# Ledger of designs, part 10: VHH binders against UPF0301 protein Anae109_0457

Target 1, 199 residues: UPF0301 protein Anae109_0457, of Anaeromyxobacter sp. (a7h7h6)
Amino acid sequence: MPSPAPSGLAPGFLVAAPALGDPNFAGSLVLMAEHHGEGALGFVVNRPGPVTVAEVLASVDEDLRRAAEANGRAGAPVLVGGPVQPERLWILFRPGGIGADAEGAVPVGNGLSLGGSRELLEALVRAPRGDPFLLLLGYAGWAPMQVEREVAAGAWVPLELEGSDLVFDVPLEQRWETAVRRLGLEPGGFLVGGGGASA
Below, E stands for the ipSAE of ESMFold2; O stands for the ipSAE of ESMFold2 at other seeds; V2 stands for 0.75 times the mean of E and O plus 0.25 times the DockQ between their complexes.

## First folded at step 3 (VHH)

Design S17 (framework vhh_vobarilizumab_d1)
Fold by ESMFold2-Fast, scan of step 3:
Structure S17 (fold): chain B 199 residues (1-199), chain A 126 residues (1-126)
Amino acid sequence: as target 1 above (199 residues)
Amino acid sequence: EVQLVESGGGLVQPGGSLRLSCAASGFTFSDYAMAWYRQAPGKGRELVAGITRGGSTSYADSVKGRFTISRDNAKNTLYLQMNSLRPEDTAVYYCARERKYGSLFYRPSGTAYDYWGQGTLVTVSS
């Protein structure tokens, strides 16, 4: 096509459909941070990992772990953001007390910013009234045209990013179901409508 | 194609000054933190100075107060103003692009920089 490289899935969500055969993404809600000619970058935002914020911070700086505990930020799970670079730590946050581009952060859109620097982590952790943040290990990556083909095949259903509540406010266990309802669909019907619905 | 091209190196006497430039192309320069590294003969690479997307700067103790890093987003160019040069500043100076979101790792194993220039030689000698 003579059209510009596809863009439009970021910022936004991809809701995993029953047609998706990849076990890494079954039942997942993916926040799309980038979508351009060189591919796409996103994060699964509803999959808790085996480690807490405290455990990850302890590996970075013990003083930082203590600051997180003092500010009530240490007990949350670090999410599994995707299978690519599973040891790389990412920070999604809702800017309020700090700027959207503070410490190298990049605005994703609609009240959400993304970063991955130690300086950003320290700024968020050390502030008693710090902005809400979510730590993720790894990311979801797509080669050029790959995510567009997967959407066309029915593996993913795009959902507009209207706010950041699906990332920070809706409980982890309810995020996929809430996203399906925002598509105007009933979760039970959505699951049954796919070829992957078993028994 | 991402390219970083350094210029401005040369021979200078102790106490002299040089201004290095790094011309960036093939990406949105204003989206990235940038840095200057150097490598002296027979030594490893060391960070000289860094600058964030927002313009915040950091310096190695050995150059603090003598060197100034700056950027011109309209020209897609990174600069290093080097004053009061010493023989110990003799090195190949490299422009580096930091990964867009930084590089923080659980059990650190990665590098913060994804692209490097070819380098420019600075010789401080009498």
Scores: ipSAE 0.329, ipTM 0.693, lowest interface PAE 1.3, mean pLDDT 84

Design S18 (framework vhh_vobarilizumab_d1)
Fold by ESMFold2-Fast, scan of step 3:
Structure S18 (fold): chain B 199 residues (1-199), chain A 126 residues (1-126)
Amino acid sequence: as target 1 above (199 residues)
Amino acid sequence: EVQLVESGGGLVQPGGSLRLSCAASGFTFSNYAMAWYRQAPGKGRELVAGITSGGSTSYADSVKGRFTISRDNAKNTLYLQMNSLRPEDTAVYYCAKGPTYGSLFYRPSGTEYDYWGQGTLVTVSS
């Protein structure tokens, strides 16, 4: 068995292998935001949660919810980003004119940024043609060396972050399939071969 | 269909050694944490040793330094090397399939192991 990859999985995607043993998670696509000696942090970017953007905004500010509805931002699902701190709201966005100067926002790479401030949320929601964004509740976390071991064991397949289209432009339900195709694999073949021989 | 088949148990004298094997099929073995449990007559099941998908190991204090858990992903096989065996090690030993540790499936209890084999009997006596 080859050695685990050194700290280099972020920025990038982890594509869930179909034989993880949980059918609801086999189709998961994780955006990796941090990978270092103290662990890793990522977000599942293709799992819709039970609440919409409008419902989250209503709990923050009714005027903001109304603005989101007026600007066509209210109907999208808030994603389940992962099981760690499920009460914490994250904003994954593609910086443009409106969001480019957001306080506290940090670049992930290749046109993606992370934020969590109310000021950023308000700016994105109030602009009819503002920066694309996703709201996520919680994150995926790994202990030191754990994600490297899971990749080495074949639970996750790394995919380079070539752009932000898998996060914002590809329909939610097609993101895993599209990521598999970008690995040079056919999704049907990948699913069928999940319990079979190694390449 | 998930199957775990244990072998290697038997009668051994105190101070002796045994190597247990668990042949796994019906799932992608390399993706899962695996464990050995044991159950002595009239007692509950005890976690003996665990190994993650990445190869990290853990041991019960009662066996630490005497037992070694290992895996061969190419053969879909889990092993337990048992040295310096004691009468107190007498038990049925079970192979157990767990989750991928450190991932979104992780649950922080010994009940993470969700499939068990039929077991193999180890008897340590003169």
Scores: ipSAE 0.000, ipTM 0.107, lowest interface PAE 13.9, mean pLDDT 78

Design S19 (framework vhh_vobarilizumab_d1)
Fold by ESMFold2-Fast, scan of step 3:
Structure S19 (fold): chain B 199 residues (1-199), chain A 126 residues (1-126)
Amino acid sequence: as target 1 above (199 residues)
Amino acid sequence: EVQLVESGGGLVQPGGSLRLSCAASGFTFDDYAMAWYRQAPGKGRELVAGISSGGSTSYADSVKGRFTISRDNAKNTLYLQMNSLRPEDTAVYYCAAERKYAGLFYRPSGTAYDYWGQGTLVTVSS
């Protein structure tokens, strides 16, 4: 059997609806990397975790932490990518001219790539002003038909991936609201209980 | 069909060594992160060691310096060299593969992989 190909919801975003009851995903914006008959896989891209890039790199390799600090790459938060395999480190990045994507990375779409190799991490960390990247711990997973059912139930609203700005350029705290506006909705009107109530 | 077949388990005395092998088939081995997990009697399954598609490695604190994970992509085989074995290393050892996206394991833990072997028993006892 050929490898599953993305369809429908990937590449793209899922925007958490205010009625979503799962606390792992309340107010979240999920980047969808795969959607096929065997299920779906994505990453929450707006949820800062309790540790920084420097702290995660120190646990991997102290020399990488020093390189990240020297190159101004160390102070950003590592994101909580989802509840599945929270010990697993992922790299979302925007490939540029430095060739970092040569080391085991795969395109997600529209200027976004995903990787997880140490070689890729080292290349990105050691390149001053190189390709932008985010580190994430864990991922969001859905069984066959599960994400389709959750969308049909109104838990998630799909948003097309037109570019990578929601991942790298829009501030973390504004990503969900910006995504809601791109759906043609006002965040305050979308929220049950009026403007400013938490989703 | 995806198959992971572990071998090399057995009875060994404390301080001894064993080498585990995992023969993989039914998928593009080179594209997958691979790992060894273990499950001791009365305990949950825990991550022992991981290796990325590019060959970078990670280890549980309890085995760091004693165990070495490696892979041979030409042979579609994963290995675990276990040295200075202790009674607390007694467990069923499982080979695991994660599909396509080969993320790094920076902390020992984990309960879900895409593919699992049947396991091989390692008993460390006098």
Scores: ipSAE 0.017, ipTM 0.272, lowest interface PAE 6.5, mean pLDDT 79

Design S20 (framework vhh_vobarilizumab_d1)
Fold by ESMFold2-Fast, scan of step 3:
Structure S20 (fold): chain B 199 residues (1-199), chain A 126 residues (1-126)
Amino acid sequence: as target 1 above (199 residues)
Amino acid sequence: EVQLVESGGGLVQPGGSLRLSCAASGFTFSTYAMAWYRQAPGKGRELVAGITSGGSTSYADSVKGRFTISRDNAKNTLYLQMNSLRPEDTAVYYCAAERKYGDMFYRPSGTAYDYWGQGTLVTVSS
């Protein structure tokens, strides 16, 4: 009988290590939404993209852009979630007022939910001081056994999802360093021997 | 690029059987709900059978007990086993991947992101 593949990378984070050679992921913190025998799905949560929430909303619905501006949500950056389908819009949110199972939403775990429907976007944007959310463009995908091999090779270090603060509360520029410290590592020590992979 | 390629259609006599296949690529197949739809001449598309990522199945009343939907996640392939075929089953059959999280895009890229196959024709005739 073959040894069972390790499970449990989702929900959780992958912290990019200096051994990671892919420029799409250098210095990244990835939220893992799915991990199973047929692959994995995740999102880089510390890489601001070139567009704002207002710019994305204007392309979808001008009324949503106005609602976001009225509610103070228009100026936030939309994140680059990963290299796969870079035009696909995703929504990560901390459910509260609208519920974890709102239309088009799927619980990730530990106070995080994921979606991509217009109905979900509209509900989040129109609620002043409603549930915190992030918009992302694109995602990170792994083929069967690929993420397990990359972790085994030292390209990624798994970190448990103990709360959603790394996604919503910790400033973008500090997320990778904060995650490294939560692994019990010093960022400077973690970079030794790895060159500029995280710079 | 997301692709769904159907095969296995053809001409069969009433009471016969066919197995349709849908080869999927360009996405994490096992995380998606999959479905078979059909479109008969002069009619709209109708859902025939669906299967969730967890393996739960659903069927249109007209095909219950005759058709079986299944998936092979290791091969990224969706199947429809069609038994006791009737002339009323004559249609183009389409494979569809249902987006678990929704279908919003910024700066849409046209049909490159379509999650529908081109279809396979099934003709049930004496």
Scores: ipSAE 0.262, ipTM 0.679, lowest interface PAE 1.7, mean pLDDT 81

Design S21 (framework vhh_vobarilizumab_d1)
Fold by ESMFold2-Fast, scan of step 3:
Structure S21 (fold): chain B 199 residues (1-199), chain A 126 residues (1-126)
Amino acid sequence: as target 1 above (199 residues)
Amino acid sequence: EVQLVESGGGLVQPGGSLRLSCAASGFTFSNYAMAWYRQAPGKGRELVAGITSGGSTSYADSVKGRFTISRDNAKNTLYLQMNSLRPEDTAVYYCAAERKYGSLIYKPSGTVFDYWGQGTLVTVSS
């Protein structure tokens, strides 16, 4: 999918710099889904929440929970996607058996799609080929010009979205460090330097 | 807490008018794009009209020029003004929030909801 215009940051990642003082985002890796003149929308993808996929699915349908357990999908944590609308349930997935534009889904780019419908959730849980997905509660939102100002101030470092491995394959606790290394930086050096400004 | 409640449906003659309302509660209404969908007997659900959080509107070709979607963020209410009604407009009309990405809500109580209203029936018949 071509990036939305104006767009410099979506699709892509924002890597939290040590200078970022907001406790909601300290040490976070944010997947940017939208960036346009009316603001930006993203998800923290390295912050496990207190509930599992199984617990969420049990609240929807016990049969659906059993299907997820049988398919090996039940034990994953639901992530804390950000402080905005903390009860809103989002679905990030890598299309395979499920199409990128399935009911309630929109391509983000580079092999990622985003949705939040019961139909999509059921289709992913019951998908024969086991399309990878993450459930997230809440999102990160920015008002017009806000994310641009925060990046310019050194609070966030943009990283290009080359593939979906940081979202599905790299362990949660390693995602921020891995993203820092992909920026060409050493995590220890980034922390010591404060990361508050580029050279 | 989280609710979309439609009202204003009823029986009307062809050429008549109705105004539908959708009262939203339990979420920050002004941050959501909103839409009206309808489902006629034996058919799937179809998008009738949409309005962004910023107020930009869009309409299905079948209703363009006859229907007007609007919102009142101070009252957390979505409206659909329906003029020049036709028998083919007969359907249950549903209010929806942000169907671009779906509308699942997981409450701290452990309950998951789809954010669709219960619907309001519009019958256009002589």
Scores: ipSAE 0.329, ipTM 0.719, lowest interface PAE 1.5, mean pLDDT 83

Design S22 (framework vhh_vobarilizumab_d1)
Fold by ESMFold2-Fast, scan of step 3:
Structure S22 (fold): chain B 199 residues (1-199), chain A 126 residues (1-126)
Amino acid sequence: as target 1 above (199 residues)
Amino acid sequence: EVQLVESGGGLVQPGGSLRLSCAASGFTFSSYWMAWYRQAPGKGRELVAGISSGGSTSYADSVKGRFTISRDNAKNTLYLQMNSLRPEDTAVYYCAAERKYGSLFYRPSGTAYDYWGQGTLVTVSS
């Protein structure tokens, strides 16, 4: 019988610290969706990408792009979720509405769900004024024990997931600062505490 | 240690049929979403068909009604039955093991997914 798999960082956030040094993650706020013996899966939720929802949907299905335009969803930016599989499309959304029963939709916790299926995408896009959702391209991945080592080294500071507002409601450019303040720290002081520069 | 081994590719005339197999080892096959992708010369890898751990299936619009994906969890094997083959189906076909969330791609051109096989070539030509 194997020992229990490590867990505890998901659901939650990782707040990038000055000690991190990785340019892919400097100044990042990462939502942690999985943390187990096989590694961890997360998404940067404060990095707008160069493409819009309409542009991504046009690549998937032109009728779906038209539905998003009609429902006022087409103009939002698609986020850069992380450097792994940058072409893979992910969906973060608030459950309790249209997408909750879609195949591939998995609860993360505290009013947040994750998926990556066409059924989920179509259900959320076609729902007029449905529950909020966010599209992301790519993800952040960690090998077994890697994220635990990075946290222990001071590269990331864990923050509890108390609700989905940092994902859907706080403006993108304020998410990292807001997360730092929720840790009980001042963003300016946090940035210079280690003698490093943020991205 | 993780291995996906495709077989069943070959040369076939338009309108013909082929059955692809993917033998999986080194992971808990029954818990993974499985998929067939293909890559034609000069194109990215595109999703052809997917099957969930529970057996729910999905297909690209170009293959609906012609291709059938299935799995045998007792044998750790994924299948793709391809009927009414067309010259545009000519590609290297890849078996992939996906996370439980399903898979959807924006302009799939990458070669990085959870687990990939080495591929099997399907040529549809007169």
Scores: ipSAE 0.360, ipTM 0.728, lowest interface PAE 1.0, mean pLDDT 83

Design S23 (framework vhh_7ocj_1)
Fold by ESMFold2-Fast, scan of step 3:
Structure S23 (fold): chain B 199 residues (1-199), chain A 126 residues (1-126)
Amino acid sequence: as target 1 above (199 residues)
Amino acid sequence: QVQLVESGGGLVQAGGSLRLSCAASGFTFDDYAMGWYRQAPGKQRELVAAITSGGSTRYGDFVKGRFTISRGNAKNTVYLQMNSLSVEDTAVYYCAAERKYGSLFYRPSGTAYDYWGQGTQVTVSS
């Protein structure tokens, strides 16, 4: 199996294979935001953390927590995005107008944008009909050539980013299973040692 | 602790050149995109040029082909080479350090947001 091109895995998903030995990533679905010669950056998008949006906002700015409660945004879980910089707050959102031109927003592709600025957070939280978003703490990072080696070894299976539904619309508990099915595999067969092999 | 110090501004005749420098300290320079913005009297601040830590550049439409941004990571410095200057380029030029995605933390041990210099005046005479 040839290694992916240095930019070939982003934007896209990595689907954790059963052979993956790292407990930080077992059963995970990772959104890949960057892949280049200097490494890769991604986010686990199916792992709820122990804190809510309201709790995170209260620690950053109590005024933002009040705005989230007023606009019905307070109760959602903040996701665990990965083990690197676990206190760093990231924002994934579906741009629909209000958030599309916000400070610190970077397009990922196919209806997904990424940010981590206070200005973006305020724009999304304060708008009653703002763009759908989720918050994540931490990220997944790979050194140069590391993610290519892990894919070649069968630890991860790449899946194209065809839309934002796996991030916003599919329930957290079903995201990995849904991604496996989009690879043309059965989740039960994959778990029992279907090996992450394509057809 | 965080500082951005601009230099190289001044008075120049139309058609002339200036080179601006911005020396950065108090943060991890290589983790930040660096930018130059300008603000003329009675106008909003606008992007002139930006450069990522990897060297990718972007320019405002009014300066493409005339200005060049570059960075020296070993010196923690960003530069703006301004050629073929016109009266319309007269403004205060600001250096900025910006995270590609921003720098928001759940339990911050310090402020890690975008940083701005105090600005340097560029005046182009007819």
Scores: ipSAE 0.279, ipTM 0.692, lowest interface PAE 1.4, mean pLDDT 81

Design S24 (framework vhh_7ocj_1; at its last look DockQ between E and O 0.62; V2 from the best seeds 0.00; counts 0 for: unsure alone 62.6 < 65, SAP .75 > .668)
Fold by ESMFold2-Fast, scan of step 3:
Structure S24 (fold): chain B 199 residues (1-199), chain A 126 residues (1-126)
Amino acid sequence: as target 1 above (199 residues)
Amino acid sequence: QVQLVESGGGLVQAGGSLRLSCAASGSIFSINAMGWYRQAPGKQRELVAAITSGGSTRYGDFVKGRFTISRGNAKNTVYLQMNSLSVEDTAVYYCAAEDKYGSLFYRPSGTVYDYWGQGTQVTVSS
């Protein structure tokens, strides 16, 4: 085994609490991919960015962009995964047609896999079974002990990873409130402790 | 933020030696492989040497038997010992790092690229 086992929070979600003041994470749902002694790695999975999948693919290969358009994937937004390395391109997917052991892919857990290679990107876009995927720019990173301290302070509420529906099936705009409901809380009641919402 | 910090380049006489160093920092995940590539003016970038986290090494045909890649005390640090240098070794040497997820980046200008260090110049005279 090359890597140590993850510590408690990965795989799983962190649900941003109203007490969290960081504008990079207000109202966010974070998928936790790694949590160990060296820190933690996660991705905000409910923040659309300013570019589309088509724009990224066009930069790689025009034929690949055309394939994504034919498959109805080109118009999807690339998500803002977090503030660390904002130009780093990540691929989060649910393997089916290409398999969980695709080269350059690392299992996250519960049917989710993560990667960041040109080969993986092409395989997913051209997948005959239409394997769901998200492209993300940047990631959320925590130094050793940092995420544990933030959870203890009430900034984040951990939610168990039960399937990949919050990442691929629930609409982007509903992911945070759906996660709050899965915690056994009402989104309106959860937010009231943090003050007023937008008009 | 991942950074690759390169050092050890410079001017050396043919037949001499140089030792290049590269340290990767800012990553919260294991570095899967690190290596050195070089590019002379008007030529394609070519692999010089690479080492995986498991210790496996690869070398370009042009440097086999003359160059040795090794890891430092920190697992995120690699060294390239360059012996029996020739004028043909003159190039900018780039450090590259790959974590287990890969190395793709996208710039808002519409460019997808792989992550490289800044490069360090090696010049062999005579």
Scores: ipSAE 0.466, ipTM 0.759, lowest interface PAE 0.9, mean pLDDT 82
Fold by ESMFold2, look of step 4:
Parts: structure tokens; sequence; C-alpha cells
Structure S24 (fold): chain B 199 residues (1-199), chain A 126 residues (1-126)
């Protein structure tokens, strides 16, 4: 009988399970961008932070902020992507046009691309066909074999990346429970699993 | 956590030499380039030297052959040999690295910036 090969966790999501108590990740939905022998890279995509896209853009160039406001793209919060390098700025976007040619854009898969350069940010904001994007500060990093052990221990439930809608079309506060339902679970049952775990 | 660790700064007499070193650690991303930048009080940060993973080098015009950037035997390590130093070389020297995603940062004070090293002071006395 054929042995299925282990599937990589990237591209994909990790859905935080009830056993995950780490304050950085409790209740989180994580987009996995890389997973290889040296470790893994992911981003929490459902935690808004106190900084707005407008504030970041104004810091780069006031005209950049104005361009984004004219297209309704400046009012969103910058997300808290994870605890590693909390000042590092990341750009996650749905390429559908001119932004896909920008230097430093790296495909994640299934309608998502990632980058973190000034040039990419300016290209996305100024493009006549504005590709949807969001900004994140910080990321989640895993050492070799760490994410695999955490999944095996039940801290995360992997979810396939079937498209970019969970990142761009589902509101932030609904993303985790939408992901749980796509796993075939009801959020209430998922949260109370484990037969009466202690506090 | 990813870190850039600089060392080798200090006080030196004009005409003297210093060797700066920098190591990038904790990165899970491919490092495409590393380099040195400097900033004197009241001036903008400027390129001193850069080296790609393939070994190509670039120098600021003011270097005039006095400085040499090199890679260490370890993958994410660079050195800057600084010879014939003058008072105009007095500055904070920053190590920087660029990975495949870029290197853009946002500080809560409302400043976007590109570099992530802590910096090391080089002071050249007359």
Amino acid sequence: as target 1 above (199 residues)
Amino acid sequence: QVQLVESGGGLVQAGGSLRLSCAASGSIFSINAMGWYRQAPGKQRELVAAITSGGSTRYGDFVKGRFTISRGNAKNTVYLQMNSLSVEDTAVYYCAAEDKYGSLFYRPSGTVYDYWGQGTQVTVSS
C-alpha cells in the first residue's frame, strides 16, 4: 500500500487549539509561508495592532498615505504578525496585477504573496490596479522540528490553504472560527475538547 | 530571534586602522547581502561597503581603496578592514543584512527604517 508523504505545513494555516496557552498565539490563525529543514515562518493573521496602515505610509511619504486613502486602503490596522522582530514590517498581498512584478515579492501560494521592502510597499500603494494588501509587524518563527512537535502535541491543527479569502475577505474577528469550521469542527466543541482540562 | 552583532569599534588615531566584524544569527531566511553603513551626527546614513552572498562588493565613493569588506568563513559573517582612517570617518557604523523579503521596519515613534544593527562607534582622533 502506498505511504503518503508527509505534507509540508507551508503554504497553509495553523489553527491554535485550546491546549495552546502561549499569550502570543492563543486563539490565533497563523499563515505559514515557509516550512523546511531549517525551520518555519508564519504570520498571525487575526490580531490587529495599535498602528494603522495610514501611520506607516505617512512615515514613508505623506503622498503615499494620501494615495492609499484615495483608494480606501489606509484605514486598516497593521496586524501583529508574531513576537519575532516586532518592528519588522511585512506586506501580505493578493497579486492580481502590477504588484506581482515588484522586486522582493515572494509567492506563498493560492493567491498570496509576501514581501517586506520599501519598493514593494510603494509599488502596491501607487499601482493603478490596487492589489489588496495588509501590513504586519513581526512574525512567528520555529526552530528545526519545532512546529512539527507542536502539531504532534496538539497545539496546532493544520488547515490547507485553499485560497486567499480567509486572509482578505473574512473579517479579522471571524477568521479563527471560520478556519475551525473548514476543518469540519464546530468552534464550541473545539474549545471544550479535552474532557474537562484544568485551568 | 534574528540579530546582527557588531564588534571592533573604538578610538583610533588618524592614519590608524580598525577591523569591524558582524555576524547575523537566528535567521531562517536566506541572506542575500550584508554591508556596513555609517552615520555621523547631523548627517544621513550612507553606504560604506556591501558584499553579496556571491562575493560581489560595492564601496561608497569616499572609501577610495582604504576599506575592504570581506565574508568570513562562516556563512552570515562580514568584516570591514578600515585603514588610513581620518577624522571624517568618525561615525556610528551599522551592520545591515538584506534577506529575500527585504528589511523594512517600523518603530512605534512613527519612523520607517531599513537597517537593524545596533551600531558601533568609531572615533578617529586628530
Scores: ipSAE 0.461, ipTM 0.771, lowest interface PAE 0.9, mean pLDDT 83
Fold by ESMFold2 at other seeds, look of step 4:
Structure S24 (fold): chain B 199 residues (1-199), chain A 126 residues (1-126)
Amino acid sequence: as target 1 above (199 residues)
Amino acid sequence: QVQLVESGGGLVQAGGSLRLSCAASGSIFSINAMGWYRQAPGKQRELVAAITSGGSTRYGDFVKGRFTISRGNAKNTVYLQMNSLSVEDTAVYYCAAEDKYGSLFYRPSGTVYDYWGQGTQVTVSS
């Protein structure tokens, strides 16, 4: 039985180790939103899907699509957040104009908030200041003690959430590599559990 | 992943009463609100009643004090007491629930939707 991994992985990131082969998570950077005795909730933040933000907004209300286009926020891909409930829509955003505690928003920490209601989506899209947001379909879920065991086994390297830049400012294709470098590691290969190496 | 089970529907005479029940299970997130909507043939689905985890209630305008929504002692259970029923109340009644993050879904065919139970038929005879 592996020893339990550290508690308190949320808020934070999990960086997939190079040897992780699960197609759902290979090469992924995962934002951890919850971690508690009943399990954990996270989102892959570097995997684009085939659906665009414009397509989702048009399905809600054509005026929402138009508002997003006017603010340059309609052309982005919806991310594949993980394999659990792949039709469930999530909104991840950097609050500003509508605030971190806006109705329907759950603060994650350090400039990130999460939600999934129609009211929140409409508020974000129509806000004059244009709070940055992204949409995700599905999520990553861990059963009790599962994420702790996976970290202890070297599948993931935890990275502290020190700001929201990996989610909103770093391009998708560079997010994993940037996270690895912030750990003091080289993206060309690293092994977890080697003698003097630290995560 | 949330399962919604309605019960208590059936046939009732005008002026009579029914009590609907709904239990939600399988949610891994805290449920913030539960309620009922109804849909009669040829009509749009409309709000009947909703109750938040904090006990705040909301009713559709047509209810006019005849129905009462309440939370049960069992986790994630709600009841709808329906009094003074008329033929206009004949419909399928659907339970709904929303967790703390919302309950919005996007189907690849291009539709955003909420999840509802299978519904329970209420029929009011004249």
Scores: ipSAE 0.528, ipTM 0.765, lowest interface PAE 0.9, mean pLDDT 84
ESMFold2 (binder alone), look of step 4: mean pLDDT 78; pTM 0.797

Design S25 (framework vhh_7ocj_1)
Fold by ESMFold2-Fast, scan of step 3:
Structure S25 (fold): chain B 199 residues (1-199), chain A 124 residues (1-124)
Amino acid sequence: as target 1 above (199 residues)
Amino acid sequence: QVQLVESGGGLVQAGGSLRLSCAASGFTFSDYAMGWYRQAPGKQRELVAAISSGGSTRYGDFVKGRFTISRGNAKNTVYLQMNSLSVEDTAVYYCAAKYGSLFYRPSGTAYDYWGQGTQVTVSS
């Protein structure tokens, strides 16, 4: 019986391969935050949800919504991070100023950090054009050995995290395509010849 | 696994008191606002009391001065002390949790997690 060993997929991206039947993950780019013997945790970073940052902040504190609007932070979409705990708010941010020392925030790697506290959310929202951040609802989770088997089967293609631009700078609708190109592949070719698709 | 488990309900005579408890598990309790809602037969769920992550409280107008909400972060539990109970307080009482909410809306339509409820019956 093989013992599970951490494979080091976090920090990094998983690029969804073509012919996945699950609409939750078709064409997705997942940022992997944790990968160890107890499983894996990640966030889909290219799926806009139906609500904006302003709308989520209004449900937390009307004063925070007004601060976000004043600082130009309100109009961005909140992303659908994955199907697990879809009501839980996560904060993905680039530490460099405000929020860098926030309690409960953990480094993901290569200029990215993850948090979920109200204190962190308030600090980031009230900082004028300071640290970039992304709000996500829910996460993607894998049981022990599950993500390793899905990668081995060709359902996901790992891509190294070389910076935070795929999370904060590349437009949402271009992130999967940009990630495929960084794998050295052409998106059109990847879509028709990829793993799991019937010939 | 997220769970909210209510306890402390029962039958009490008008003018009596009850203390409800809601034990929470599976999330970082201190990051959540907690609320108590109630629903009588044939009526919509209504806000009874809410407490923010920082301890600020809000009450429904029909219970102000009679009920007190409190939280014990060390035990991941929210409490509702119900005094001077009347027949109109008869309902199923639900515990609710909302990430980052300062206060729950009266309608109770925006929530993250709900308990299964505990019955409170006040006899005349």
Scores: ipSAE 0.000, ipTM 0.099, lowest interface PAE 17.5, mean pLDDT 78

